# VHH binders against o26223: the designs that were tried, part 220

Target 1, 191 residues: o26223
Amino acid sequence: MKLLWTSQHIKVTVHIDGKVSKMDVLEAIKTRRSIRKYQDREVPEELIDKILDAAMCGPSAVDERPWHFIVVRNREMLEKIPEVHPYGAMVKDAPVAIIVCCDSSLEKIPGFWVQDCSIASQNILLAAHSLGLGAVWTGVYPLEDRVEGIRRLFSIPEHVIPFSVIPLGYPAENPGTRDLFDPDRIHLEKW
Key: E = the ipSAE of ESMFold2; O = the ipSAE of OpenDDE; V2 = 0.75 times the mean of E and O plus 0.25 times the DockQ between their complexes.

## First folded at step 14 (VHH)

Design G13 (framework vhh_vobarilizumab_d1; at its last look DockQ between E and O 0.43; V2 from the best seeds 0.00; counts 0 for: pae E 2.02 > 2)
Fold by OpenDDE, look of step 14:
Structure G13 (fold): chain B 191 residues (1-191), chain A 120 residues (1-120)
Amino acid sequence: as target 1 above (191 residues)
Amino acid sequence: EVQLVESGGGLVQPGGSLRLSCAASGFTFSRYDMAWYRQAPGKGRELVARITKGGSTNYADSVKGRFTISRDNAKNTLYLQMNSLRPEDTAVYYCARDAFETYLGEFDYWGQGTLVTVSS
């Protein structure tokens, strides 16, 4: 079953055999959308592995790589996430979610972990999209209630900080492409 | 303050047509992607049509070929031309400034909606 996700000019074809057509990186960036509706279809482990591989390919401060990932497929746990994450309503409908965390004990320079985990999270989104999946970044840090909620729910140690929850699945919506380029935000040489 | 005011809804027979309008204020209309959503009784809100600031359009499969989204930047107005209306198109239609790409919460700006009823 070829799931054709048509966002204007980009057809992501997911083959039945798990082979996915390659997407150009600029195309992936430009056509990626937050997806909050998912098909009733499981995501193969192979695709999650590829996504996590991509998540770990970004730079980090002094190469500290402080990120950890919790892969959640358990239906009960997915359904509990919205209870502690008000913006995570769609997580209950996803076949899988990735929780991006920071191990603070791995920080070499304090504070840069936010950038590190942001890069990892964005790579997850881009990789998912390039593989014909839909995903959305649901912010956890720095909202204390969400951080603590996710921490408790998943028994995350105190030195580990949940950063984002990213549900993933085959898209059941097509929001279309964005037009976000704004030349007024570009300054040449000086403000 | 961002304001969106929908108009043009009403009762129409199956096969009929309506044109919805959305008057936008409180922001630079031409700089934003706009969309129409609808919510039928007992159902969730769904995207009907989207138009980028550049004029590119996207439609839900259920309305393709029947609905047309357009915009007049000079008038700060969004339109939805609805043709060949069906009973299943019955819903409250909302105009929205597209804020779909948020990771913190619902930051969509919506109007109060306009009711479209398709019934014989």
Scores: ipSAE 0.155, ipTM 0.586, lowest interface PAE 1.5, mean pLDDT 89
Fold by ESMFold2, look of step 14:
Structure G13 (fold): chain B 191 residues (1-191), chain A 120 residues (1-120)
Amino acid sequence: as target 1 above (191 residues)
Amino acid sequence: EVQLVESGGGLVQPGGSLRLSCAASGFTFSRYDMAWYRQAPGKGRELVARITKGGSTNYADSVKGRFTISRDNAKNTLYLQMNSLRPEDTAVYYCARDAFETYLGEFDYWGQGTLVTVSS
């Protein structure tokens, strides 16, 4: 009876260190947009930690996990990025940016680190979106002038390759949802 | 080669109307989202309106209710109907193929632009 009472009359709410709501993964993928305008609002370290945790969950070639991340909040440094990346102008207006890098000493199979860091970069975009943030992936590798410029700016050693710069913040724009499905891109059984 | 050619710009009185056209070639027009941007003197290019391949539209706040973007996939042509024009609408207007989800920077799929001058 006492057991029946506890199983039928007691609701247990578990709120210790857990999110109550989650964005559906298909919703996140379909609604994520490149966001280039941000509110003047700080992004808590907790959210950056969650985003980087998600970044590291991706698969990698033979599980090599070659990625490293530089978290940039310093205004002076953020404002210098457009000097080495002409299409990175929005970075100066972001409260924070994440630089995705490959540590070549972790590479187990040559050349697959690009896919590995691409996976991490996309996971950053999706995780940021799921947390109510906006982000955009700005490409660095393989454009040599961008790679060397970012390496110099952030004192990145030669065995570490900057791959992407991802500014993020609470969005100050809403580009809307797009219908991008194209059945002509789908081939059944063969080309 | 992707080509976008704007036309229909000119001088117009405040409160007047103007219709811009953009002839597209070198790609399958019906499969791409399209946009109009404008650039006033001393300013960067700003989004004016966009239209998806399926016909859904989105507008900058400054032009809502006055401007209408449309497309004719049979003619490979994008349009911008501009009504109730104001002096602040003075700009070079550019037709663009949507590249908002690029990670390498913006591909320059913009035309030469057409000048719209709204002068009292």
Scores: ipSAE 0.322, ipTM 0.669, lowest interface PAE 2.0, mean pLDDT 86
ESMFold2 (binder alone), look of step 14: mean pLDDT 83; pTM 0.840

Design G14 (framework vhh_vobarilizumab_d1; at its last look DockQ between E and O 0.31; V2 from the best seeds 0.00; counts 0 for: pae E 2.1 > 2)
Fold by OpenDDE, look of step 14:
Structure G14 (fold): chain B 191 residues (1-191), chain A 120 residues (1-120)
Amino acid sequence: as target 1 above (191 residues)
Amino acid sequence: EVQLVESGGGLVQPGGSLRLSCAASGFTFSRYDMAWYRQAPGKGRELVARITRGGTTNYADSVKGRFTISRDNAKNTLYLQMNSLRPEDTAVYYCARDAFETYLGEFDYWGQGTLVTVSS
């Protein structure tokens, strides 16, 4: 059974055997959308592994790679996330969520972990999309209430900072493509 | 302040037509993608139609071939032409500035909505 995710320009075919048609990088970037509705369908572990592999391929400050990932499939835990994350309502409907965290003990230069975890989070989104999945970045850091909420819920140690919660699944919506290019934001040589 | 004001809703017989309008103000309308959403009684809000600033359109499967989204940038107005209306199209229709690509709460702007009732 070929699951076809039809965007206006790109059909992503996911094969039952886990083989996925490769998506061009620029196409993946341009056509990716936040997906907040998911099918009642499990995400194979193989796809999660590919997504996490992609998450770890981004650059980091002085190659510090401070990121950790919590993969959450437990239904009870997924349903609890919205209680501490108001923008995480869709997490309860997802078959899986990835929580991106920073281990502060791995920082070589303080403060750059935000960039590092952002890169990892974006790679998760792009990888998911290229694999025929939908995902959304729900911000945790730097909102203290969300950070502490997620910390408590998942017993995250004090030196580890939850950064983002990314639910993902097979899409049950199609928001279409965007026109985002804005030449007014481009300055040549000087402002 | 961003404002979206919907109009054109009302009672219509099955098979009838309505044209919704959304007057936008408080932002450069031509620079944003726009959308229509609807919320039926007891159901969640759902995307009906979307139009990019470049004019590309997308529709929910349930309304394809019946509804047409359009925009007039000179008038800062979004439209939804609804033909062949069905009872299941009964809902409050909302105009929205498409800002759904956010990771921090809801930054989308919505109108107050206009009620469309399709009934015999």
Scores: ipSAE 0.184, ipTM 0.594, lowest interface PAE 1.4, mean pLDDT 89
Fold by ESMFold2, look of step 14:
Structure G14 (fold): chain B 191 residues (1-191), chain A 120 residues (1-120)
Amino acid sequence: as target 1 above (191 residues)
Amino acid sequence: EVQLVESGGGLVQPGGSLRLSCAASGFTFSRYDMAWYRQAPGKGRELVARITRGGTTNYADSVKGRFTISRDNAKNTLYLQMNSLRPEDTAVYYCARDAFETYLGEFDYWGQGTLVTVSS
């Protein structure tokens, strides 16, 4: 892995399949889209490792780092996720999914794990995008039926809370760009 | 106020065709992905077709090759051309503003629906 720093932009250089890949962080944030259609193509384990490394780079409340990740490649298990997640139909067509979980025994400050796992989940999306993959965050917590369904399906213990299911793969769709900036949401000095 | 008004439903024989329209108002139509959903009696609401603001389309397997979603951004109108209709297509069809970056799958904006009945 080769890392380069510049004085005007921070760009992370990674080697993927013998190629150098660069993407400005603001470009990555603005161009990432939710991807729900995937090519029939496996995702190499090394890319999953890089994505999970990125997931763990986020800040957490008092550095509690409460996250755990379940990597799911088994077809039978991927096909069962839609049985407990009403909007997870695309998961059955994904080559791999990552389940982001909170281990409540690692909590230092009650209730901040939601922010912690949200940060990890967004980092997964951005890292996948930077590696040429598409992903989507499918919400689990705080919906009780989804939490219990995923916990049961993956034998997740009671003190561990499944937060999100993130299917990913090489994209088979391109949703296009958007202009979402809204100046009316910006308040200077006070509301 | 976001408003979606479907039209073009009706009674049709198996093998027939219908074209549904959805008039959109209260938002910048060209900036949003759009979708058609349907709900058969006693069943949950299911996705039929989606079209991005850039024109990329996706279809449920059950309608692929028979239905065509399209949009006219100048007229703020979404369309669904339904060919080779089957009794299983009988449902209320809803126009929806797709919440394309949703991570929850709820909280879409919906029209009132238009009934399509396919029977001999």
Scores: ipSAE 0.280, ipTM 0.672, lowest interface PAE 2.1, mean pLDDT 87
ESMFold2 (binder alone), look of step 14: mean pLDDT 83; pTM 0.840

Design G15 (framework vhh_vobarilizumab_d1; at its last look DockQ between E and O 0.59; V2 from the best seeds 0.49)
Fold by OpenDDE, look of step 14:
Structure G15 (fold): chain B 191 residues (1-191), chain A 120 residues (1-120)
Amino acid sequence: as target 1 above (191 residues)
Amino acid sequence: EVQLVESGGGLVQPGGSLRLSCAASGFTFSRYDMAWYRQAPGKGRELVARITTGGSTYYADSVKGRFTISRDNAKNTLYLQMNSLRPEDTAVYYCARDAFETYLGEFDYWGQGTLVTVSS
């Protein structure tokens, strides 16, 4: 049975009246793209709260929830991030960025915080997209220069590890949809 | 090894047309987004057009309405139809496997490029 994946162009109708229609989770996953261009428009605090709520809803190793979030709106700080993050050029153009961090003192089992913060970061991306925002994951950990750069810039304690920087805003680009399903990557029962 | 080989460049008069081709090998072409970039003398490399695995297209504002990106997955070939060419379109055009969905940085594979010269 050839599953004909019909690429349904889900028109995210952003209703003018501020009510962001709830995007289906599968739609959000399938249609999400990295966004690196943003409108000159502020992101309401309410939306950031919803995104952060989503970020904290993922599983973590033994429910350790080691994540912390720095919300950055200060224009000067946003403009400084590219100085320490070579892949962070778009951050200066975003109205807001979220820095996902791990508090190592909260780890119950060492090393799983990478999975935990990855889950949180991905949830941020999906939530942002579902709310009509664009975002991009810019990796910090485990690149030492980026980690230390972000640490210094935001005075992050030594026991806290910056993991990712995620600029977000209303999108000013449309990268389009992809078809990434690869049946060759699926193995039944054995390799 | 990933290989991209551009062809179709040349000298053309203003208002003329060219069709660039990019032959891809060394990877499953249909599974990757593809793009055309160009670099004019003394300028940085810029995105000209992108086409996703789903067939969505993006164009730079400077080429919108004049250029068309397309792909033939059966032939592992990317195309750029360039119409109404202008002197400012003069550049080396590069075919790229697009790494748009990266969180570390740009990791695109590029061809050697093909020169397009628009001159009277």
Scores: ipSAE 0.453, ipTM 0.733, lowest interface PAE 0.6, mean pLDDT 90
Fold by ESMFold2, look of step 14:
Structure G15 (fold): chain B 191 residues (1-191), chain A 120 residues (1-120)
Amino acid sequence: as target 1 above (191 residues)
Amino acid sequence: EVQLVESGGGLVQPGGSLRLSCAASGFTFSRYDMAWYRQAPGKGRELVARITTGGSTYYADSVKGRFTISRDNAKNTLYLQMNSLRPEDTAVYYCARDAFETYLGEFDYWGQGTLVTVSS
């Protein structure tokens, strides 16, 4: 019986088609959802490389490109993130997380690094989605307790500001699509 | 101010049915995902069902096939049809505006709840 096979710890896996589907950019933007449940499946390094390449393609204030990324795969480190990030509980279940940081020594125009790192963070979410992964942006900056906790946990130097923690993996949930278009937010010519 | 008012709870025998309603006000109802949560005595709150602005639905495994979430955007009302009720469904049921896409934390708005008791 098939139940006896599973009782012997033999796993039967169904492989997903190995091809990553090409996704239109507008479709990616409209269908991306925050994903907080992940399959027990490792994310290949080449996908992380593609995601980080996309993150670095965003514009930045006067082309300052202040971003740095910490890729976290170590299980014990992932399990510690919720201890300093109250809304980061799902990170312990993710195969990998990306921490988006600002190196303030690269800042050319004071204060715009927040927009710069936000652009990089959103690009990570979209790129992950286009590659068949799910991700969620968990905010760190400007909440000082979260900034301090993440900085301490990952030995981030004082001139580097952790901005966001983005766990990601193959999704184990489907939150569905949304219809969020709101014409009341659109103002023609003036308010 | 955002307000969510649940109704339709009560005492019902095992195998029975109830329909919960949630009247929403203070926001554009059709532009938000909505959910039902429940909290049994001495337990934490758990998600029961979710419905998105696009009409997609999700159900907890424990209620799948027995409960149906729906919404009427014209009436600003969320519903939960609860069939084949079991004693373990006994809980306070809460209507919630779902902040699922938050990047900062849960800022859900919750109603005061309506008690459902399944007992013979």
Scores: ipSAE 0.459, ipTM 0.712, lowest interface PAE 1.5, mean pLDDT 88
ESMFold2 (binder alone), look of step 14: mean pLDDT 83; pTM 0.839

Design G16 (framework vhh_vobarilizumab_d1; at its last look DockQ between E and O 0.68; V2 from the best seeds 0.42)
Fold by ESMFold2, look of step 14:
Structure G16 (fold): chain B 191 residues (1-191), chain A 120 residues (1-120)
Amino acid sequence: as target 1 above (191 residues)
Amino acid sequence: EVQLVESGGGLVQPGGSLRLSCAASGFTFSRYDMAWYRQAPGKGRELVAKITTGGSTNYADSVKGRFTISRDNAKNTLYLQMNSLRPEDTAVYYCARDAFETYLGEFDYWGQGTLVTVSS
């Protein structure tokens, strides 16, 4: 098991529009967008550590915490991901990607690892956004060809299931805001 | 069933204007980001403009300042106003329901396209 033992917890102050403030959680949720274009700029290891710390703070079924993360910075490896992930083309242009995996030997309740890894994946997106980075979740599981391709490329053992590939970097695009609230999806007391 | 039907293409002279329309059906139009793409003969599809549910717009550099994307949610219609047209704008223009926030694929639905030819 290759867990990062040197993770560091740093409270940071971020600058927004000339103001010194922390990003509000509702603001982060509402303004996070999928970012597929990145600046030619490295992402410091410190920021990756903060993102992975946030990923591991999510709840899991019976606290099983089945997640593992592969941090990919090697250019050759990043360029190979699109060969096995047909919609992962932007990964080759990212300075770094995080592969979220499930170690099925850590499951305590079969099948809930999908929710667990989804929580970790979304936390990665929100944490990256709060640190001034852009990211996108590219789905792997449950698509058999993508699971097999990523497992083969990164030598992931049979009992470990690659769930998502998340490229990230400093954003080179601004997709804009959305109004997605839909009152028809809300049911009071019953369906 | 989701359907996108483009119209308004045609032959125009350089410097002219044209307005494309896209009639949408089979989904709650106001809840989706929408886009226009174009494809010139022998080339790949290229993003032209997109508009979010919140009204934010993005444009390709090649059309910025000349094209305006807009939407009418009451009529389930997407528009592209094209001004100062150039020969290099000649392409089939596609309306797309933009699934920019998808985690499985690039786009969700496409229309059949409308041809715009800019020539003297």
Scores: ipSAE 0.480, ipTM 0.718, lowest interface PAE 1.6, mean pLDDT 88
Fold by OpenDDE, look of step 14:
Structure G16 (fold): chain B 191 residues (1-191), chain A 120 residues (1-120)
Amino acid sequence: as target 1 above (191 residues)
Amino acid sequence: EVQLVESGGGLVQPGGSLRLSCAASGFTFSRYDMAWYRQAPGKGRELVAKITTGGSTNYADSVKGRFTISRDNAKNTLYLQMNSLRPEDTAVYYCARDAFETYLGEFDYWGQGTLVTVSS
């Protein structure tokens, strides 16, 4: 059985054998949407591995790679995330979530971990989309209540900072296309 | 200031039609996804239809085939054409500027709403 998910004019086919049709990078970027509704279907571990591989392929400040990832499949834990993350309501409906964290002890230059974890998070979103999954970035850092909530819930040590929660699943919605190009935001040579 | 002003609501017989309008101001209308929500008496607010900046549309299952969302960027106006109206469509309908691609949470601007009553 082939799962065909159409977003815009792009069909993503997921094969039973784990083979997934690939979309090119520009298509992935242009057609990706935040997905907050998921099918009642498990996400294969192989796909999560591919997503995490992609997450770790981005650049980081002086190659510090400070990121850690918590993969959450436990139903009880997924259902608890919305209690500490008001924007995390959809997490309880997802078959899996990835929590992106920073180990501050791995920072070589202070402060760039935000960029590093952002890059990792975005790569997760793009990879998920390219694999026929839907995902959404739910911000944790720098909101202290969310940071501490996620920290407590997952017993994250003090030197590790939860950055984002990204639920993933097979999409049960189609938000459609975006047209966000704004030439007024482009300045040539000078402002 | 962002403003959304709904119009077109009223009383209609079952099977009838209405066209809602939402006049938007205070922002670049064409750059935002827009949506219609409704809230029936005693129920929560629910999404009825959304339209992206690219013109893609989505509908609640309950209104598919009956309702059509559209936008006129030149007029800064959102529309909802409602056909084959049913009593269960009775609600206050809200126009919303929807931040669909946010990582902080749902961020919407809402109009004051327009009442649609479907009754014999």
Scores: ipSAE 0.183, ipTM 0.580, lowest interface PAE 1.1, mean pLDDT 89
ESMFold2 (binder alone), look of step 14: mean pLDDT 83; pTM 0.834

Design G17 (framework vhh_vobarilizumab_d1; at its last look DockQ between E and O 0.51; V2 from the best seeds 0.41)
Fold by ESMFold2, look of step 14:
Structure G17 (fold): chain B 191 residues (1-191), chain A 120 residues (1-120)
Amino acid sequence: as target 1 above (191 residues)
Amino acid sequence: EVQLVESGGGLVQPGGSLRLSCAASGFTFSRYDMAWYRQAPGKGRELVARITTGGSTTYADSVKGRFTISRDNAKNTLYLQMNSLRPEDTAVYYCARDAFETYLGEFDYWGQGTLVTVSS
């Protein structure tokens, strides 16, 4: 069952379907890897909803929240992405992809939307990982051929900028854990 | 400039062993994940084994239990110990600095390769 909030005239209590999953946030950040091979298994809409909820939790420049998301499950469309995005070959094998976009009409401070959409994109990766999924960020912006190709393929309007394509699914590979801490990158008080 | 130089390839009989080495220079070796890839005649490049900066190792199913990847950070050297070799292992073997976490396509650094031929 799910526990739902509903209108004041109707209240429906639904039992929770599934168990609470907990992963320490530092563990999630340190163990997340780019995953480019996926099981032949659908990703439930509920998990996509949770991932996009997480994507929208990030900070943005003056709280402008310029992001929009296109959820792509249609097989024909997924198979066309590599035709316009040469480094997105794995997308054709994913059960679903999320396209992170910026609506430039929502920009309140020019030029900060890239940071805003980067935050949303990274949150998608972390949320997917915490839910047992694998994902990879494939860059679109600022590569004009990729931007125009994705815009054309998905009928994205001129004032909306596709930023990244993130295929995701249950992982069929395990790249392993890394140790990336580099104290030479840390500067105390001064450069 | 990043340089990766493989050595140790050669002709070996089925069931034999070889140890491949890769001398790395032009970067802080210990700070990068490393991998071995191979390319058989008429086929694309495939991952053979990976070793991360954290010491985790992974292997292609076709080589599990027969091949061992290792690294010596003091010598800036990556190794592949290849035991129980089979004709299907015949390929050019490439040392690679793994760029698996790139979000701008596939940006692998790899060397010129060393040929391994397994034949009677």
Scores: ipSAE 0.510, ipTM 0.744, lowest interface PAE 1.5, mean pLDDT 88
Fold by OpenDDE, look of step 14:
Structure G17 (fold): chain B 191 residues (1-191), chain A 120 residues (1-120)
Amino acid sequence: as target 1 above (191 residues)
Amino acid sequence: EVQLVESGGGLVQPGGSLRLSCAASGFTFSRYDMAWYRQAPGKGRELVARITTGGSTTYADSVKGRFTISRDNAKNTLYLQMNSLRPEDTAVYYCARDAFETYLGEFDYWGQGTLVTVSS
């Protein structure tokens, strides 16, 4: 049995044997949408592993790789996230969420961890989409209330900074295509 | 300044129809996804319908087959045709410039809302 997910003109096929038809990277970037509705279906661990592998493949400042990932499947914990994350309402409906964190003790140059964790977060989104899953980036850092909320909820040490919460699941919505290209934002040689 | 102005709300009998309009200004309307939200008394705001720049539409399950979202880019206007209205459709309806690709929910622009009351 093949699960076919169609977004726009792209068909993602997930095989029962864990083999997934991968889409082209440009297609993945262009067609990715934030997904906030999920099917009542578990996400296989193999897919999470692939997503996390992708998350760790991005560049980081001087290769510091400061990121850590908390994989959350516990239903009670998922349901608690919206209590401390006002934009995290959809997390309670997801079968799994990834919390991207920075270990500040791993920073070699201060401040670039935001770029590093952003790259990791975006790779999670793209990988999820390419695997036929839906995901959404819910910002945590630098909003202090969200940072502290997530920290307390997951007993995250002080030197570790929660950065983003990314719920994932099989999509139960199809937002369609985006038209975000803006030539007015492109400047040649000078402003 | 981004402005969204809803109109068309009112009192209607169950089974009746209304057409909401949203006049948009202050931005390039055709470049943005648009949506209708509603908030019933004592409930949270919920998505009713969305329409993308490409014309793709999505609906809440509760309104599928009854409501139709559409847009006229030439008029910078969003519409919501509501048919077969039910008492549970009673809410303030908001037009929104959709920020579905935000990682922060705070970047949506909303109109003032228009009240729709479905009552016998």
Scores: ipSAE 0.251, ipTM 0.615, lowest interface PAE 0.9, mean pLDDT 89
ESMFold2 (binder alone), look of step 14: mean pLDDT 83; pTM 0.837

